VHH binders against SET domain-containing protein 9 (SETD9). Designs and how they scored, part 14

Target 1, 299 residues: SET domain-containing protein 9 (SETD9), of Homo sapiens (Human) (q8ne22)
Amino acid sequence: MPGRLLRGLWQRWRRYKYRFVPWIALNLSHNPRTLRYVPEESKDKVISDEDVLGTLLKVFQALFLNDFNKQSEILSMLPESVKSKYQDLLAVEHQGVKLLENRHQQQSTFKPEEILYKTLGFSVAQATSSLISAGKGVFVTKGLVPKGAVVSMYPGTVYQKYEPIFFQSIGNPFIFRCLDGVLIDGNDKGISKVVYRSCNGRDRLGPLKMSDSTWLTSEIHNPLAVGQYVNNCSNDRAANVCYQEFDVPAVFPIELKQYLPNIAYSYDKQSPLRCVVLVALRDINQGEELFSNYYTIVS

## First folded at step 5 (VHH)

Design p09 (framework vhh_podentamig1)
Fold by ESMFold2-Fast, scan of step 5:
Structure p09 (fold): chain B 299 residues (1-299), chain A 118 residues (1-118)
Amino acid sequence: as target 1 above (299 residues)
Amino acid sequence: EVQLVESGGGLVQPGRSLTLSCAASGFTFSDYSMGWYRQAPGKQRELVAAITSGDTLYADSVKGRFTISRDNAKNSIYLQMNSLRPEDTALYYCATYYDSSGEYFDYWGQGTQVTVSS
């Protein structure tokens, strides 16, 4: 093996070592977090599941209402219990079309990043990292992120503990390992991209999507779906966010599932969909880059 | 390459039943969601029912009357239509969400005519 090849493999393994690991290391690596027994209710969480759910519902509801003219078509396919939540808006939309036509006005919607700002008081987006040679990073583009806020989600295909991920894991720095052995593949290219798109098509119900696939494109609908681009902390950059696992409850509104940037590799209604959020460890100011370490408890 | 062929349409009296079939070829059938659309003269094409590997969706106008099913071994989907009404008269199309983006209806069949009349 050439020395340059060994250094390249070592640098990639060093990058994966604490955050993302190739499949061969997942069963053999000694990770203190993986070796610990922690009760479910105290398992490395900075905020409650109720706080995570509340934040996601608030953001997704705002995105849904912002795009209501397109979403009203989807509502026609959904149960009466779902449509009744929007009955006043459906009635106003019919009257609103007449008013807009009479005034010769065009209907406008806000960009997803602007909806995030109006909803949570801040926006985030991917850009070139402040770290030389790190590629992409995630920045607070507007507003102030308060300590304990959900600032991002880790998108990608969800693999259960024993599901094969061999080829997708080779050379892939975007595989997140959950405490229970569930993996999330957030790679936006190659085989990983093809797999996510295939799963998205598999689970789609007519015009209704069961997951967000737009994080794979230039026209991102869920502005939180940038978590895979958050860089690890270093000596020069302290961590300001941490990862937190979240299971989507069965009661989650069906019309809002289109904003979840995760999809199960194998279809399984018996298990909740695993998601991963990034939570602020301190107040983060406009212009700051987000930095995480490998699944850290903050005490 | 992808082909969808519908069959089973015909003329029936109100209150009767029909079963539509769609045979698919040219893609890995089990990996993709399928749907039934219909189009009446002078109206837009509308979704009637959709099916994935484990979920189904129905238009309000057909809930409780129509049942969609799939047989992955036969690369086929079916639409069981009960208690048919004159308003169900339309050309019925089979469709799949198969393309590189996974976002658009890429392929649909030629359609099969269903006429509900006395």
Scores: ipSAE 0.042, ipTM 0.560, lowest interface PAE 7.6, mean pLDDT 78

Design p10 (framework vhh_podentamig1)
Fold by ESMFold2-Fast, scan of step 5:
Structure p10 (fold): chain B 299 residues (1-299), chain A 118 residues (1-118)
Amino acid sequence: as target 1 above (299 residues)
Amino acid sequence: EVQLVESGGGLVQPGRSLTLSCAASGFTFSDYSMGWYRQAPGKQRELVAAITSGDTLYADSVKGRFTISRDNAKNSIYLQMNSLRPEDTALYYCARYSDSTGYEFDYWGQGTQVTVSS
């Protein structure tokens, strides 16, 4: 009977409620640059999605092969189409000790930073920032980063538009805002850390992890997963990287998903996983600190 | 306190079926992926099947014969085992995987024995 009126009142109630959500969720920090935001009209893709995908697959494949003795156990649980990519390596693993010893002597397990260097021609790592008060920063530790290279990834829990993030957002300077309203919570502490680890455990298929959680620890497996520590540019420090959004395609190799430093807050959606990469705006030399500019708020 | 309690094991002839159940308590069940592992005498523990909120994974040796399922309302997972073979003889464990506490830890039940023999 009063269905139209009741709907109007409920829509007004919902509208009033949502109207004040940004006020409640606002970071009241004295430094407005702690918030990352991109205007809706911005479409800043410095390199193609194909180039991003190619880089991630190249790095993750190298990490997978570097840890093959552990990964071979996971392969037994995966479809034949996956196992067939590693048939020669699996045959060696199943053959006599002498052949395995010869392989081991020729190939050693390397640290993730060294794998990154061997794969892309450079390494990056977090360290104490060159800015006196900034705490952590990210540096090129070895090699040369060419213009257009994927140099880092912004790790964290991915929240779709309208998913609850309010408590995690209070006092949290590590929430990245995407053009479509998707948020990435890259905070390595507190409730944000607990949420990420919970989502990682939820999506894990036995020994097969669907995301990288090691960026929350001192022993990082994906050396690119340091993007949240990249400081914002200033008048004295020019930006040399920018943020670029990337959707993980459905054809992404299941055995390599363990290196993706992002996980969806809700796994029931068939939407692609949102990732964010940092792309070099110029050639960056060994010893230089990374500074971002694109996704910053200026009040 | 996290607890996993398996049931449904027993002695069965080749070609027959069994259903294993695992009742979970002490945690928010829907937040965790679960699995079934087995260990035969003299062998290492191996993953049989795993289940998340939407996906399943099976060992090649059981694919097409075993089905893993979950009931979040009952805090339980199940393993339907069809066309059982003597090589399926093992102690079957229910497991929970999690690193949500900042540590990699797995919780295991006490196990339920499945013996397939004539």
Scores: ipSAE 0.241, ipTM 0.628, lowest interface PAE 4.6, mean pLDDT 78

Design p11 (framework vhh_podentamig1)
Fold by ESMFold2-Fast, scan of step 5:
Structure p11 (fold): chain B 299 residues (1-299), chain A 118 residues (1-118)
Amino acid sequence: as target 1 above (299 residues)
Amino acid sequence: EVQLVESGGGLVQPGRSLTLSCAASGFTFSDYSMGWYRQAPGKQRELVAAITSGDTLYADSVKGRFTISRDNAKNSIYLQMNSLRPEDTALYYCARYTDSSGEYFDYWGQGTQVTVSS
């Protein structure tokens, strides 16, 4: 074929990426989240994987240290390669036990949203959306979100493209489809909630949680785990965040995995855990609601 | 309905091996993380080893000597204990872990006694 024609076809293909949820035919008119599109300018990652990892480690380390009194009990049961990272803090904790009747007495900890603020300079939380009939939305509750910041994470059970997701997909607006066909079920109710909790219990390693399940409760430990409540942009509400896929590297600290709001449906040692973050497209002020970009359907 | 039954304990000389078994019933075994705990006289119950579908965790005192394994077809977990020491003397318990909410275990067996003595 002529080079100009082929170039035009590949340029069109490169401008867009396509996503379908397998059961869109059952719920197409009532679930705007079953179809996604990625505009030409957002098909590449907005920030590096190193920036995503750095942000998650910073936040999770701060959450871990804020709860160190309880975490030190878990650390006592872990291998020396993990405990050695916290030798200085464990020594302080040991001294604390000698001064207090118990390790919890007279200690103050910050709420997770306050830790997020102290760590990144902002807080986010779910609340009633500014959109009529949209239900929940996500707002910047404190501080300023700078362009390129990780603002939230899309929680839920991760399904590989070969894995069945039958009953959970029916009437479920919270299934996120990744570009490679991986699905994330962020529904906090019904069978989806039961499945996530079952997977989380299955993958618990003694006292170690391998994922965060608190996003399913009123007492959220990872304050970023609200991404499924971010509403889509519209003509009246411009997008200020976009979705970015992230694979958890093997180097990720085992003691911090408890803050990851995602878990694999089936255990697979060869595949890294898929996460999805929401990244700020501009500076977002206190009081603003988050709105996400759509993924463009490829023709 | 949930039952955990330990077996394989006994009296052994230092440096020898024992294999403990735990037979589980009353639940879908493959859906749960399992573990071994032990309690020596006058001491608190401590984690020895834990196992999921693909990962294991060991206490520092037993790492390299003990191996935890599971057989989902037999609804059982095992603890292979090599190079036994007098300080390994304890009542050994099989445990099933809860979901990520609340406490890290919900069911315990009756225990099996391991005594390491010359």
Scores: ipSAE 0.011, ipTM 0.489, lowest interface PAE 9.4, mean pLDDT 79

Design p12 (framework vhh_podentamig1)
Fold by ESMFold2-Fast, scan of step 5:
Structure p12 (fold): chain B 299 residues (1-299), chain A 118 residues (1-118)
Amino acid sequence: as target 1 above (299 residues)
Amino acid sequence: EVQLVESGGGLVQPGRSLTLSCAASGFTFSDYSMGWYRQAPGKQRELVAAITSGDTLYADSVKGRFTISRDNAKNSIYLQMNSLRPEDTALYYCARYVEWGSDYFDYWGQGTQVTVSS
């Protein structure tokens, strides 16, 4: 069992949750440089919540239809109100096998990045940063990003301000701090990765996924889920994106939740899921690297 | 060691009810989503119902007839099966969903046979 030691660490983490002061509170006072903070100017939303929702639904709907043969299994288990949205496509699937195969092959050959390009007019992906020693960065790989476009999402486990985040916070540069104190842990390795997968397994309903976990792998299904790799701006590299907080509304289509790259650390159906999007501050051309607004440390 | 033990299967007449139970051990039960699968002779194994801490999901063929529930204090899940039909005849398996890295696998018990026959 390769996961035996990881289960032991998870059990210790769950015991810690009930006994100790959260590390994030201690780390903020003693080592603010290990944490990424949201700039004060992020209080102002660049685009409306309706624009964010509309963009996410458009992209996720296109991803869903691209993989429709697999999604039809999930649809068979959902309410009639959901299935009726796709009734015409389901009827076609039950007719001529040859037509279904040709459609399926064509859809299944499209990479998520290609679907993003077809729906929004651009694509983004992580690659080696243009900054020496910065490691990863995020680039516009195809098309043009217009000012005000949702260009990326910050993936990860969502912690409420009262929730402990001890071991995950140690030396972790991928913790995003929301203005209300909510944290998002976008680290794709170590204990952070184990925590996200554990929460994903907790919330999964058979074949129905309630969040996207593929951002933790080399085979990313939601091409927007690369926001944690966007580097901070500097005097030599102006910001071209900014962070915007977004709460997933209760009316969000259940069949599309599988593309949301965020999951709550503690199950609470009464609270909306917090997401963070990155919004373009100007038109961004193909080949350009994304740079976010200044991160600030606790003064 | 992960262990899932199903019970409650049997031979019943159409229109009757049956309750299946699954006792789990070897893991922190409340941290996992669970489900019931079934496999009829000559058919592929299919998901019947799934349950998390706050949500449930049912196959169309059983909606309105079957109810899945869990008792975290007893490390158990249940499947209440009402208005049974001959097409419900299958070996019923309790499953624990597991995701590790890029891999996933379900732990299943040995199953309990349900036969609906007039």
Scores: ipSAE 0.359, ipTM 0.727, lowest interface PAE 3.4, mean pLDDT 80

Design p13 (framework vhh_podentamig1)
Fold by ESMFold2-Fast, scan of step 5:
Structure p13 (fold): chain B 299 residues (1-299), chain A 118 residues (1-118)
Amino acid sequence: as target 1 above (299 residues)
Amino acid sequence: EVQLVESGGGLVQPGRSLTLSCAASGFTFSDYSMGWYRQAPGKQRELVAAITSGDTLYADSVKGRFTISRDNAKNSIYLQMNSLRPEDTALYYCAAYSDWGSEYFDYWGQGTQVTVSS
């Protein structure tokens, strides 16, 4: 029994360790961290919340339909009120399953970046930055980004302003600070990655994911979830995108939440989930790198 | 070792009630979402109810009749089943969910039999 208890405590300690952030270590003046800050000028939103929501729903709905063979299995486990939205497509799938062995017609599916192009008229992806010291950057890989378009999202774990964040903040250049003090940890490595995955498991409703974790992998399902790799503007590289905060409304379709690349550190259904989008400040052509206006606070 | 132990199953007449319990051990219970699944003979396993901190989801076939609840202090979840029907006859499984890498990792109990018949 002692050996079994010790193994159980070790397993709990490993999970607890990755979620444990000591409140005593919240003194940010002594924490070695990099914090991205929303400029004061960003108080005025460049597009409406309705425009943000409409864009996200349009993209996520297209991704859902493109992956319908897999999603139809998940839909079978969801309430009839959700399934009724897709009744025509479900009827076709059920008939197809019965005759699967005689089918030579396969459902056509597209890569997520191709769905983005078909949906918004452009695609974006991360690649090596045009700046020699920056590592990764984000580029328009296809099409034209019109002024006012949502071009990416800032993924990561969302911390309310009263919530402690210490171990994840050490040497982490991917912490974004919202105007109200909410933080988003978009680091795809280390403790930050483990925390995000832990929260994703916590919030799962049966087989249904309540957030996107694929931005942590090489096979990204939401092609917008690359915002943490967008580099700062400079004298030689003017900003062509800006950050805009967005709260997910309670009416957001449950079957599409799997594409939201953000998750709350502490679960609270009463509070809306904070997301951050990047919005085009001008038309951006194919081949151009994205540059945002923000500044970094370091210890 | 992670363990999920279901209890409370049995034989009941149509229209009666039954409460299932699932006791969890070997992991930090509050960090996991939980659910109840069932499998009738010759059928696929189906979701009955799921619960997170403050959120619940029910299959349409049981909505209004079944209630899932969670007690983090006791590392347990419960399924209160009211107005039972013969079609509710199945093995009922407790499940706990995690996400590691690109793959789901789920824990399952051994199941508890519920039989609804006269």
Scores: ipSAE 0.370, ipTM 0.728, lowest interface PAE 3.1, mean pLDDT 80

Design p14 (framework vhh_podentamig1)
Fold by ESMFold2-Fast, scan of step 5:
Structure p14 (fold): chain B 299 residues (1-299), chain A 119 residues (1-119)
Amino acid sequence: as target 1 above (299 residues)
Amino acid sequence: EVQLVESGGGLVQPGRSLTLSCAASGFTFSDYSMGWYRQAPGKQRELVAAITSGDTLYADSVKGRFTISRDNAKNSIYLQMNSLRPEDTALYYCARYTDEWGSDYFDYWGQGTQVTVSS
C-alpha cells in the first residue's frame, strides 16, 4: 500500500500544480513567517564559487572512493573520459573481487562523517539544540572548522519563483528563500519528502542517481546535508555561519551528482541547479553549535 | 491500472537492426524515467539503456549501437538496435523507474519481448 499511496500523492500534486493560481502560491511562498531571510549585511558572498566547488568536489570524490566497489559498477556505464580517471582503482578492484568471494552489496570502508573528517578536518551532525525550544540543531562533532570553510549544505527541492509551492509552504519552517526568489524546501516530512523522492526517481538514470535522497533517511550519505537544522542567531547566540548561494556548473562530474542534496522541482536542463552552503564566519571548535546570521520572522 | 507492453522483437541475422517499442498506460508518463533491461539464459537481468526527460545512459556492451528515445505524446519509449550480435540474444523488458518509499527500484515491468540474433 505505501508505494501506491505515495504515487497517488505525487499524481495529485502534479494535477493540482497545473490547476493552481501561481500568484497565490508565490504570495504564500513569500510569507515571511515561514521563510528564512538573508539580512542586508549578509548578501555578499564570503568565499568564491571556486572555493565552494573545490570543497564539494573534494568531499564528494572522497565519498565516491570510499564506496568504490559499488561505484565501479556505475562507472562501467559512463563515458571513457570518466572511467579513465579511475583506471588505477578499477585494476585494484578487479584483483580484490577475484580474491574476495564474500563481497557484500553495501560495502564501504568508513562512515560518511569519518570521510568528512579525513577530508576537511572536521565533522558535523544534527542533535538536540542547546536552545530550550528549538528542537534540532547542528554541532561540530569532531575536529576544528576554520573560518571560510563550507560546513554544511541546505538540502531540498528547488523551486523557481514562478513555480507553485502552496501545500509544502503551510506550517513549514524549512523553506529557504534565495535572493532571486528561488526557494529550497528542506522539510524531511510529509508532502515535501514525497515531492523530493518523486523528483529523484524522475531524474534517475538506471543505477546512476542525479541527487542525494539519503538526507531524508537515518543513513545519510552526504554528511554536509544538515543545513536546514541550523538555528538562527540571537542576542545570546552570535552567528558563526552564514548562508551562501551556489549554482552547480554544467561541467560538474556526472558520477558525483549523486551527492548533491538538491533537485529541481521542474526539469530544465538549461538552468543550473541551485544549491545553498553554510560557510564559517570564524573558527568553530568541537562541541559548538552552529548559528546562522539569517532570521525567521516570528508572529 | 499501470501497464507496460513491449513489442518489436523477433529473429534477426547478425549485423542487422531491430526497433523495440514499449507502450505505457495508467500513469503520467512524462513524470517518470524509463529503461530497457535484458535477460539472456543463465545470466542475471542487466540494464541496456535508461532515459529521463533530458538524459540517456547506455551499457558499455551496446554503446554506439543502440539508441533509446521517448515520445511523451504517445506514452512510449523505443530502443533502436543496430549492428546486432549473437550476444544481444535475450528477453528485453521495459521498466519504469521510481524512488517511492517501500517500492522496488522498478515498481512496474513489462512481460518482455524476445530478441534472437542467429543465422
Scores: ipSAE 0.335, ipTM 0.697, lowest interface PAE 3.3, mean pLDDT 79

Design p15 (framework vhh_podentamig1)
Fold by ESMFold2-Fast, scan of step 5:
Structure p15 (fold): chain B 299 residues (1-299), chain A 118 residues (1-118)
Amino acid sequence: as target 1 above (299 residues)
Amino acid sequence: EVQLVESGGGLVQPGRSLTLSCAASGFTFSDYSMGWYRQAPGKQRELVAAITSGDTLYADSVKGRFTISRDNAKNSIYLQMNSLRPEDTALYYCARYGDYGSDYFDYWGQGTQVTVSS
């Protein structure tokens, strides 16, 4: 090999980032063609943080309004600045608030997946993967996913770089690694499940839940909270989604935090909550399985 | 095994102050969100204040007058009640919130009576 080419390959290799270490490191030598390569100037974000926030607020607002009979009880305990948003038919800030003006039924009982479809034009759900040995996978069950859409979220307990995760990490393939070293434990079983539920109880503000725990059950309230079941791409199955990290802004509506499928292992009021969304790399049709790249080169 | 014991209630004149205390035992106190609820005669039980490891929530009717605090070393929460009004008259309950599920609370104290009357 030419010396110049070898030097270029070494430099690019040093810039590689793994999302699920050590699993991807063992697979790299066997399935190099499944790796996603991006130009050096590419960003690790395919859509803006504002687009992510807008999508989440739109979906969560629709879920809140669908369950309004139950949520109105919780609203009675919230400040007037929160309650007034639901008593005023005029839009205040975002497209999600327009749902209030156009909603004719206050007592709606649609399933979360149907609310997702009505809100974004598609729905996703976990099912048995098309790949043998993969177990679960995530499919577009209805509608059409346009390129750039938020299609899923990676649920779980968020650990900062310095926080202990030892027991939860044993035999656990669902620990997602963020580029800054933050980890998200998306395992729905064992000690990981107990830890998430404990953190959820710790952060509860009376009747207000500060995170969604239903992704740990068969009755999922946030239909996006299935990202941990999205399988790695292969030679015959190209990636059609990618991971994008998102920090929940301080301005996030308190009444909608119950739909966030993430919670910090240690509470730090000053630090934003880390979430991870999965974003469509192309238009995805009804019936297609979602595939991500567990190994990505990014700027 | 879990116990919550309220104290500090009493009869006070309007405009005065009271501090309620709740002593908890039988669980790892720092792992749980806690709250104060009240129930006036003929009314439903309502949330007054709630406290987590890093945040607080108050009912609109008490915001600016009441302050909730916790002392994890003493396994206790407190409710400082200032500028008391006759409509604050109620039985005040300490509550511990559950680990999961839709239940808003899993353990309650016996309550402590607060009466605001001239």
Scores: ipSAE 0.000, ipTM 0.444, lowest interface PAE 10.7, mean pLDDT 78

Design p16 (framework vhh_podentamig1)
Fold by ESMFold2-Fast, scan of step 5:
Structure p16 (fold): chain B 299 residues (1-299), chain A 118 residues (1-118)
Amino acid sequence: as target 1 above (299 residues)
Amino acid sequence: EVQLVESGGGLVQPGRSLTLSCAASGFTFSDYSMGWYRQAPGKQRELVAAITSGDTLYADSVKGRFTISRDNAKNSIYLQMNSLRPEDTALYYCARYEFWSGDYFDYWGQGTQVTVSS
């Protein structure tokens, strides 16, 4: 009766094959499926880079202010103008008269999902997928996702096309391929997890983290960092989100980099950090599972 | 096994310069972020400067006067201190960030004394 073990392995392999498209197959012969769904000169961006940046800064600033008491060491390293900005924002968020009354009794740590809801009008989280063949999926847990909203980010280690990803690629369904050949390894286990944590420690600048590592744990600090668990669309479920590439600009606030769920494998690179966001193709209601159109990014 | 050895401290007049060095051994140096901390008598230890492979961070009190650098071939970091002030008098420590535990400084050197006085 070992057939159940073999079937389990083949079900996992089928999920892997569905999510991972072999690079050689795409380049050796034109893939009629990808060419059909992505016109040869199409732009895959649904919203502007400015809109992506604005959304990320809004969310990350709210997360920073929510955890302001734990940011004191980081704040001591920043210029007075930046510290004054956060004090002013905190004062606006809390009434001046109320600050004196609440300082001694204030328990002001909200869950990250609640901050996301307060900031964008919705929350998302991973749970058991509605698809029998898929373990986890991502659901809208609260509120309404409007068309064009950034719903999620694809976390993980960013590899340039020539950089080694050998052992991490074996049996790994969480490798996202960008149009320019950049790869993002969003696997939360095994060697992929070790590599991400190693890079995070390498890039740590005193008390200041250059990347979010909490997506590798059960206590996620950036609630958007669940994109690798979004399942591909199927005959039974149409896509309601699409992938969009985003390069972090040089002017990105250094104190907010701790919320970026991506890190470059090569620390000697001075190029912008590549991120990938998932953008809503329509309004998505509370309780709905997210499904991505994989074909949009492949050709 | 992990060792950090500071050198270059001394007595110096206000307005002068000093260069501190830290020699590291027992780990793959290029894979780790490093930093300089200082502690003056009666004060808590404070971060002076930190360095990765591509980024640097400075405390406001030293920004524009101090420069941190690294040489991966020599497994060393340096702190170039210009326009020294009496307030810079402290024991200066080299540190390596811990990447496995979540604590950001795990390994320390013995420190090198910098005294800025006439």
Scores: ipSAE 0.042, ipTM 0.561, lowest interface PAE 7.2, mean pLDDT 79

Design p19 (from e3 with T96K T98S S101T Y103W Y106P; framework vhh_podentamig1)
Fold by ESMFold2-Fast, scan of step 5:
Structure p19 (fold): chain B 299 residues (1-299), chain A 117 residues (1-117)
Amino acid sequence: as target 1 above (299 residues)
Amino acid sequence: EVQLVESGGGLVQPGRSLTLSCAASGFTFSDYSMGWYRQAPGKQRELVAAITSGDTLYADSVKGRFTISRDNAKNSIYLQMNSLRPEDTALYYCAKYSEGTDWFDPWGQGTQVTVSS
């Protein structure tokens, strides 16, 4: 749940929300990236939800195993149903601690972007955009992105259509609008950052993280969590990725939730967590910048 | 300043029940995950139970015997301990969780639970 000031304002808003047009909760400062609209003719899904889930589980499992020496300490605190999945690896870690002769055994810890490359055949990262006015962009830094690949995720706090977002929307170009009215606030600064961290602390189960907060820092753990920096297409820059909405299944592995770069503003056990992935519309070569096919509403 | 004050511990016979309480102040209580940790003589601290706004987690050693709950109106969490065993003897700590640490932060002062015949 949000901070004390935001909670007080949210309760007042909830009492009076029906007096307001829904768009009043959104930024009115003529920022063309704040309110995104998808035309009826746009493809909302390029790949199946099963393909999205499979890709995320493959990447997150690889990240988990790469960091296993630290994750094994967390696993010791979790139920046997979770620990049993990793019994073989836990036995190896235990023997490694006791056998000092095996200290020469390399504990392989790769950078997250190298794990992504080993797992999917490519890496992506944010850098200065090829568009002078755009600031940051996202580039394929290694390998080849095949058509239909999940290339990145749009991080941030997830707001349902009935939830207030007015303060976070002011001057914020990183609010993504889903087709059903769900909003994702991917801003890594100011009040948006404070809200995400508050929700992260609210949902944490002891040492077990329920979302990735490292996308708010310089040391990103989930290398896919750069989607908010992907620039919109233009006449001179054709779209090569599209946004695709994805609902996290209720039975998602609890130990891998720490890599999901999204968190719900209000906890609702009955609704799945909304995520947004970016999917390749064509093969994308090393060195190319990503451009999305979503459009902003311009008044 | 964040303060956590544990209470409810004592000397109790095996098979009996105790309820531990933790009163919190100095932060917006409803915005944070909370938990109970314990430290037995000569052992490391271990997680007993954790609670968020909608979920709970229990150590296997206490599952089915202990129940963690929270009352946001009273800024308090509780640990209902049933069917107590000698191995439950420990100093019990209340903890607030933050995004900046791998463990609950800060630690309370603790309340002693002794289970003996």
Scores: ipSAE 0.351, ipTM 0.711, lowest interface PAE 3.0, mean pLDDT 80

